# VH-VL binders against q58766: the designs that were tried, part 40

Target 1, 244 residues: q58766
Amino acid sequence: MIIMYAIGIGDNKEEVLKAYEKLKEEGIEVELIDNPKLLVDKLLDGEIDGAVRGSLSSSKVILYLRERIGKFYRASILKNPFTNGIFLLSPVGIDDISEDKNERIKDKIRIIEFASNFLKNYNIKAKVAVLSGGRLGDLGRNKVVDETIYEAEEIVEHFKGNVDIIHNGILIEEYLKDGYNIIIAVDGITGNLIFRCLGLICKIPGYGAVILSDKNVNFIDTSRNANWERYYNAIKFLIGGDFG
Key: E = the ipSAE of ESMFold2; O = the ipSAE of OpenDDE; V2 = 0.75 times the mean of E and O plus 0.25 times the DockQ between their complexes.

## First folded at step 16 (VH-VL; framework fv_dargistotug)

Design a5 (at its last look DockQ between E and O 0.91; V2 from the best seeds 0.77)
Fold by ESMFold2, look of step 16:
Structure a5 (fold): chain C 244 residues (1-244), chain A 118 residues (1-118), chain B 106 residues (1-106)
Amino acid sequence: as target 1 above (244 residues)
Amino acid sequence: QVQLVQSGSELKKPGASVKVSCKASGYTFTSYGMNWVRQAPGQGLEWMGWINTRTGDPTYAQGFTGRFVFSLDTSVSTAYLQISSLKAEDTAVYYCARHYNWDYFDYWGQGTLVTVSS
Amino acid sequence: DIQLTQSPSFLSASVGDRVTITCRASQGISRYLAWYQQKPGKAPKLLIYAASTLQSGVPSRFSGSGSGTEFTLTISSLQPEDFATYYCQQLYTWPTFGGGTKVEIK
């Protein structure tokens, strides 16, 4: 009968409580849950209709979620500062993709497929940009950078034709100016750092990080040190899928 | 060299079904997306959606989410459009058209006229 | 979705005339606009993509220009085979077509 949402509450309690108060003021039912396993169990057992990690520990909540549903990736939903749209940044969890080179390429291919399907459900056509560690003219200067460039080219080759996909090196600002709405980071560390700079320092509006998987999981991951608006926006997204 | 050949014209009664084929040749079928475009008599072009030829995953434009089904048979490089519960308003020419990276639709089938008449 | 408004919807012209057709998008679409020519009973044919790039095999009298929300197709000297209907198409988001511009003999 009653649609229920939950926000995890751990560190950063003041900001979570501000979001809770605003949602309550708007008549939105939200349970505050301080137990990582309980948050996940209630979501997956159907006792709540959507969950936000809030300020609970990532290592506790995300690892348990993986135990329950298997492999998944995270994509941050951010407002594009150059357009009126959004973009997905993925991976953004530091441990979302493999350290192994060959498996990392497979992970990124899966991310692109899941992110494209996510956008399709919101009537948004995917435009994919794959980042690498340098500019295309940097080939031959650094072996690690070269490897990321070749990796990005292999991923583009896999999708091109059917999908609007490009690799033009490290130039994230050009991708965003051109309206690319799926940005594939080199790895989880680079994706997380990009998110922290754009979302937490520069305050680009966002809706948290969604779960990318073959399962339908109504869950938003958020930084434990986010401001109250990010927790609030995450719940609002879960309710209606309205990007604002 | 690149060619999209569609099945012939169809005359149907309301409530029937039709399946239009689009056979591709002269290129690697799974390297290009396949689109369906409708043109009612005397009207403009209307994008109906597309099918990812690598994955088989269809996407339908709004207004085409119910009675229209896109499918593939990659073994014969063929895309299909099936229309169920035909209405008089479905009378149109239906085109298949391929795309590469969503730059443009460079090759089109010759069109299939579907006429729905009591 | 993005609406494309073509102007004019109809025009009458003579062989040798310079013809200009405009396409206005309801929001910015960068360079992601294509132009097609369609003759009666035939499938559309690609003329221009990326707003201004001429498709191979298309005569040089055809040209495209514009960016953002305003685009034009120009035929510098109309030939007998150019009497047709012309459509713009955006591919920045899910594709949409303009309403068409019919070019007829005066």
Scores: ipSAE 0.594, ipTM 0.838, lowest interface PAE 1.9, mean pLDDT 91
Fold by OpenDDE, look of step 16:
Structure a5 (fold): chain C 244 residues (1-244), chain A 118 residues (1-118), chain B 106 residues (1-106)
Amino acid sequence: as target 1 above (244 residues)
Amino acid sequence: QVQLVQSGSELKKPGASVKVSCKASGYTFTSYGMNWVRQAPGQGLEWMGWINTRTGDPTYAQGFTGRFVFSLDTSVSTAYLQISSLKAEDTAVYYCARHYNWDYFDYWGQGTLVTVSS
Amino acid sequence: DIQLTQSPSFLSASVGDRVTITCRASQGISRYLAWYQQKPGKAPKLLIYAASTLQSGVPSRFSGSGSGTEFTLTISSLQPEDFATYYCQQLYTWPTFGGGTKVEIK
């Protein structure tokens, strides 16, 4: 069976084509698709084995994907600068999880479940770190931070015993040093900011954002203004390359 | 006190199936993950996989897919290991062992010897 | 999978001896290492976890140290009941065990 992948091509064509050419040089066949619905349809209909949004419109591709497969979450895939492994960061969208406390907790629980399952498919044991808004010692200094701490504790309690999960405050650097590979941000804004700082400013390697759902969908969400390396890496991730 | 009590020794022929039970007591069953570990005669310990006692979701180590099935009956705090299409090389002592947050395996069953012989 | 290499595989010692067993990981595992003792016909017994934390009820003559890729189990003064096989285990990724170290009476 021939394995086929696709990259969406909208604006930012130069970068997408650069990725395409690089992949081609490596003998990796990729189809360029300029139609958002076609990209999703070909993936879900089994015509291709994996798809990268590329530079197609997020509002068009993501919305249509949501129509086809229902609600899903996303997790950014980033290289761990300390261990050379990968970690998933979620949520990363400003409205990916609820603003309601109880629903937000449920969303984070679902994210952890889906992310754990995702990593298992790559034979990776999930190690979950839940972020709060401050150090544990900061409890009592700010009521908003306190809420994030309590929320994190509640999530850890939910997974108590079975899952390798930890809450140790805002110390993301310590989480990553210890090899935690699922980082749960306080909210989508926080996650997005973390992503932008690490991925876009510090330039740690990234592979796009995976789909977290009860359905197995080989789709990588990428930014429409990303460089060719991110599109390239997204395809390489789908192929199952070695990431350390 | 915490106890994991496994079913008794089994003697099977090649091609047969066996189901080993591990009954937990003295703690909240669903608050600890359950692992299965194999030890062939005179050999070391080999992790087979684990099952999430809260969700029932099993994870199998490489080499233990297909013929090995983890399952639960939470109503009786029991984990099960089923091995189908038994082979001579499956002869071993099988242990259940609980973990907590993957820090350690603190309690083990007494082991179940499964002998596969024609 | 992460491979753990124990050294030595066999160790002969006398009562009262200081015994040191080494466990080497194929990659960094931080402090996610446990040590077990197993006697013939018995299930393994947890001795040390988190590389250096002594399990409750375990004699203080047992100690663990190390981080990253090199770990050590030490028995400060070997007792008659300590003759057994010892295994290291990493829990950084999917659990794997070392090959074991059999401590025999000299």
Scores: ipSAE 0.837, ipTM 0.921, lowest interface PAE 0.6, mean pLDDT 95
ESMFold2 (binder alone), look of step 16: mean pLDDT 93; pTM 0.942

Design a6 (at its last look DockQ between E and O 0.89; V2 from the best seeds 0.79)
Fold by OpenDDE, look of step 16:
Structure a6 (fold): chain C 244 residues (1-244), chain A 118 residues (1-118), chain B 106 residues (1-106)
Amino acid sequence: as target 1 above (244 residues)
Amino acid sequence: QVQLVQSGSELKKPGASVKVSCKASGYTFTDYGMNWVRQAPGQGLEWMGWINTRTGDPTYAQGFTGRFVFSLDTSVSTAYLQISSLKAEDTAVYYCARHYNWDYFDYWGQGTLVTVSS
Amino acid sequence: DIQLTQSPSFLSASVGDRVTITCRASQSISRYLAWYQQKPGKAPKLLIYAASTLQSGVPSRFSGSGSGTEFTLTISSLQPEDFATYYCQQLYSWPTFGGGTKVEIK
């Protein structure tokens, strides 16, 4: 069977088409789809092997995807600037996890579970680093930061003993240097900010955001205003998952 | 004290199945991941995979998929390794070993010799 | 998978000798390296973890050093009970073992 992928094309057509052309030059079969529901339907119905949102509306595609497969989380895939591997960053959406403490903890736990399974499918051992809002030594300086520290500790305690998981404060650079490949942000705002700083400002290579759920869905979420490289990389990720 | 006690030696014919047990005591079983390590006669150590003792989720190393199955009975703090369709090359000592946060394998079973011969 | 190469594979030494075993990783594993001792017919015994941390109960003559891709196990003064096979193990990724180093009596 011919393996086929799809990229959603809404606005930002020039960048999507550029990605399309590059992929085509490489002999990769990609279909351009301008209908959000059609993109999701073709994927879930098995007509295509993988899909990238491309520049289609997030609200339309993601909402419909959620209707079809239920609740899911997202994790941005970024290249580790120190190890040349990849790491998953989650949450990255401003409303991806609950504002309620207990529910937020549950969400993060689920994210870790799904992310670990995701990496396992690519034969990658999960190494989880949980971010808090400050250094460990900052405890007592700010109540909000303290709460993030305690929350991180609680999450680590949940997985402790079985999962390779660590909490060492806000030191994301140290996490990445040590090869941790699942970074759990304090919240979606924090995660999104990290993503934007690393991916959009510093231009760390990225492959879009994967779907984290109990279902295996080959879907990559991309920004509607991304450059062609991000769309291209998303498809390349779906094809071979080159993490080296 | 922490102990991992494995089942006794096994002699099997090719094509048969074997199930090795590893009973843990002296600690909370579900607080430590359990690994399986193979050592062929005169050879080195080979990591086969591990099982999350809290969730029961197994992970198999490359080369140990299909015929190898990790399982648990948490009620008796026991991990199991089942090998089906045994081959001569499966002849080895099999160890269970616990880890904590993937820092090290600090406690090992005494090993179970599985001999596969016609 | 990350490959660990131990050197030498065999080492002949006498009681009182300083023994050095090297473990090289195919890629950086930070400090996620452990050393084990195995005697014939016995399970491996943990000696060192995190590259340089001595396991409780292990004699101080054992030491570990290194980071990244190069690691070393040192026995400052070899004792009769130290004749065994030693393995390095990385836990940075899915665990892998070195090929082992057999320390034999000269």
Scores: ipSAE 0.846, ipTM 0.925, lowest interface PAE 0.6, mean pLDDT 95
Fold by ESMFold2, look of step 16:
Structure a6 (fold): chain C 244 residues (1-244), chain A 118 residues (1-118), chain B 106 residues (1-106)
Amino acid sequence: as target 1 above (244 residues)
Amino acid sequence: QVQLVQSGSELKKPGASVKVSCKASGYTFTDYGMNWVRQAPGQGLEWMGWINTRTGDPTYAQGFTGRFVFSLDTSVSTAYLQISSLKAEDTAVYYCARHYNWDYFDYWGQGTLVTVSS
Amino acid sequence: DIQLTQSPSFLSASVGDRVTITCRASQSISRYLAWYQQKPGKAPKLLIYAASTLQSGVPSRFSGSGSGTEFTLTISSLQPEDFATYYCQQLYSWPTFGGGTKVEIK
């Protein structure tokens, strides 16, 4: 009956404790958990309503989460710099999608479905943009780029007209200007690089990374070396989708 | 050639239920989303929600959760709106309307008047 | 939830008049706005989409403009068949309709 959230606490204790104290001032119940397996077990067994990895080791927490729930994808939640909304960027784990061409198309389709459902739970209509490695006029210049264009077109065709989905090449800035809120990167490496440039270098606000799966997992992944505001914002997001 | 044909008007008593049909023709039914729009007498248009015709997953606008159910029969290219526990306030014309990529609602059914009166 | 406010709610005009109807959004919706015409007892008919693009078969006396939060539907020279109720609709997020503008003969 008690609504409870948890933050993992490991190396970066001062910043986690600052977030904890700020949340407590606001009357928000938070448990500090220093054990990766316990954090995941309490979340999945329903003892807590949501979890932030905090400053615990990513490899330990993510490895155990995969053991418990199987395959999942990650999406970064970022503030759209051109609008008042957010967008999801996925994949952002370098190993989230297959190296095999046919399997990675299936992975991206699953990501789109899970991300759309995630946004629906926050009463946000999905607008999906699929990136490729070039402009449409670049066909014929490079075989690898051509393949990314064909793969993006196949993904769009899968969804037809029920979903607001577009592919217009590499032009991420135009998608964001038009309010597209699910951005599908070419692969995990590309998505990770986009995140690092926008979130870590340019400092656009972010809320961490969510788990995309067929299971309802209320979990935000955060850097173990983050400032207290990132841990605080992640909890606020879990509670009610506080977008700032 | 695109056409959405709805079932005929209904006169119901409070507490009854009604099922409105919307049969599509002239296009591939599962390529377009299907929306339901309500218009009470003398009032404006009110979006009730939509159903994804590829997946069958419905989405309901605020205020239309509970007594309103969207469904499909793709074998006959038909969408349905079911309203249970009818109230006098449900008296309205109910329209179906299709969309592609959420650009606009280009084709509408002719509307189905549901009258709820004791 | 994005609210659309139409102005005016009622308009009395003569054949040949220039008519303007305004739709104001509670937040920016870019150009994701459509206009519909509805005559009594009939389904709405799409006139304008993407704020300013005229639907096929709609007379050129209809035009739309605007972006962001303020949008206008204009009828350059009102015809007898144009007496109807006009609705704006945003499709930027989950759709909502404006309250309507009834255009009647003076």
Scores: ipSAE 0.661, ipTM 0.845, lowest interface PAE 1.5, mean pLDDT 91
ESMFold2 (binder alone), look of step 16: mean pLDDT 92; pTM 0.933

## First folded at step 17 (VH-VL; framework fv_dargistotug)

Design b1 (at its last look DockQ between E and O 0.89; V2 from the best seeds 0.81)
Fold by OpenDDE, look of step 17:
Structure b1 (fold): chain C 244 residues (1-244), chain A 118 residues (1-118), chain B 106 residues (1-106)
Amino acid sequence: as target 1 above (244 residues)
Amino acid sequence: QVQLVQSGSELKKPGASVKVSCKASGYTFTDYGMNWVRQAPGQGLEWMGWINTRTGDPTYAQGFTGRFVFSLDTSVSTAYLQISSLKAEDTAVYYCARHYNWDYFDYWGQGTLVTVSS
Amino acid sequence: DIQLTQSPSFLSASVGDRVTITCRASQGISRYLAWYQQKPGKAPKLLIYRASTLQSGVPSRFSGSGSGTEFTLTISSLQPEDFATYYCQQLYSWPTFGGGTKVEIK
């Protein structure tokens, strides 16, 4: 049986087609799908083995995916510039987690659980770093920062002793240097900003955003404005390529 | 006083099954992951895997999948290692060991010798 | 998996000697390295973690150093009770142990 993948094609057709052609040259079977619902249905119905959103509408694809499989989270996969490994960054969407404190904590806990399981499937041990809004020594200087510190501590306490997890303030560079591979941002805005700075400005290699859920879904979320390499890398990730 | 107490030595025939227990005391059992380490006679230490004591989710090292099963009974603060279809090469001392947030294995059981012989 | 190579595998020394054991990792593991002591018929005992932090209750003659791929365990003045096998362990990824170093009496 031939393994088949699909890339969504909406706008930005030139870049999607470039990725398609490159993959085809390598003998990778890829179907181009211009319908958001069809992409999701084919994936969930087992007609294809993996799907990349490509340049299809995020709101349409993600919304329908949520209707089919329920609530899920996303994590951006980026290459660690210090260790040459990968790390997951989450949340990365403005509406990926709740604005309510208690619900946000629950969301982050679920993200950590799903992300850890995700990495395990690739034989990678999870090392979780929880970001707060300042250095540990900044406690007491700003109420908002204090809240992020306490929230991070509460999350670490939840996973006490079992998960390799740490909170050491806002020092993301130190986390990455030490090889932490799950980075939990303070919120979706912060995470998205981190992603944009590292991935889009500094051009750190990335593989799109994976779905984090209790269900195994081979779906990669990509930007509708991405270059062909992003779409290409997303498919390569789905087929189990090397990441380091 | 943290203690890990394992079950006694076992003598089994090839093809049989064995279940080793590791009872924890002196701390909150679900606050620390539990590891299993094998040591064949005259050989070094081999990490077999670990089990999340909070979720019950086991992770097995390469070479320890299939016949090896980690489980828990949190009501009695006990971790279990079950080995099925025993082979002669399974003859070894098996240790349970608690890890502290993946920084180290700070407390170990006394070990359980499993001998597989026809 | 990350491989740890210990050297030497065997070491003969006398009481009072300075002993150094090396552990080399196949890739960078930052400081996520621990050292254990094991005596015959006994479970391993934690000596050092995070490359250089001495576990509570361990004599000060034991020390650890290193980061990245090269690590060392040092016994400043070997005592009679120190004759044992020593193992390094990395916890950067899925845990692995070195092959061990047996310290014997000369």
Scores: ipSAE 0.826, ipTM 0.910, lowest interface PAE 0.6, mean pLDDT 95
Fold by ESMFold2, look of step 17:
Structure b1 (fold): chain C 244 residues (1-244), chain A 118 residues (1-118), chain B 106 residues (1-106)
Amino acid sequence: as target 1 above (244 residues)
Amino acid sequence: QVQLVQSGSELKKPGASVKVSCKASGYTFTDYGMNWVRQAPGQGLEWMGWINTRTGDPTYAQGFTGRFVFSLDTSVSTAYLQISSLKAEDTAVYYCARHYNWDYFDYWGQGTLVTVSS
Amino acid sequence: DIQLTQSPSFLSASVGDRVTITCRASQGISRYLAWYQQKPGKAPKLLIYRASTLQSGVPSRFSGSGSGTEFTLTISSLQPEDFATYYCQQLYSWPTFGGGTKVEIK
């Protein structure tokens, strides 16, 4: 069977085309698809082996993907600024997890399981850090913050000792310095904001966002306004997990 | 209180298979990961991989794919290492060891000597 | 794959001596380093984890230090029962062991 990849092309055509031409120079066949539903359908029907959203609208592509495969989560793949490795940040979709406490604990547990298996496929041992809304000494100051702390503690306890997992509050910089490579945000909004600050403003190198689900979906979500290197790197990642 | 008790020594011919057991007691078996470690005669310790005791998912170190299989029977709190197509180079002591949060291997089995000889 | 290099490979010392064993990692591993003691014919025994935390039931003459790439195990006053081989292990990524340091009593 012919291995084929696709990049979605909408706005930002110049950068998508630059990525396409670079991949062509390397002998990598990529289809440019300007229809959100077609991109998803070809991927799920097996006509293509992997897809990058490219510059297509996120709301159109992601909504249709959810219609076809049900609930899934997104994890952003970023270079760790303190180490030689990468980390996954999840959730990064603003609506990826429930607002309900009990349901979002289950969501985060599933994210940890899927993300750990993702890293295992790249021969990377998972080191999981669960964020909460404050420092551990902040208990009693705010009921919402307290809830996030207790939720993080419950998630850690669920995994017991099989998984390298920690909760030390809001201190993401300490987690990254210690080589934690799965960072669980409080919710989709906080995860998205962290990604936008680190990836888009501070321009920490990244490879897009993967789909975490119980289905095998070889799809990377990318910013509509990315430079060509991000689209190129996303395809290279789908092919063999090249971290640059 | 915590114990990991392994099956007894084995003498095998090249090409045979062996299955080493590691029975855990004194703790909740599925709360700790289970590792296998090899030590050839006069040599150092070599991590072979581990099995997630909650999910049953094994992970093998690079040098231990193919002929090595980790498995569990959680109903009797026992982990297994199976080695197929035995070679003389497989002669070693095989240890099971548990971990918690990947901080340490705090309890080890007594070791199982597998000798592969014509 | 993270290499751990132990030195010395062999050490001979008298009862009461302070001895140190070093473990160097090929890349930064933060504090995720454990030390084990193995006596002949026995399984390894955990001494220290997270570079410096003494395991329960281990004599206080054992201590560990270090972070990043360089780590030490110290025995403050060597006893006859400390005849053994000592291994470091990193658990920052998929585990690897150092080559071992054999300690003999003079």
Scores: ipSAE 0.729, ipTM 0.889, lowest interface PAE 1.2, mean pLDDT 91
ESMFold2 (binder alone), look of step 17: mean pLDDT 93; pTM 0.941

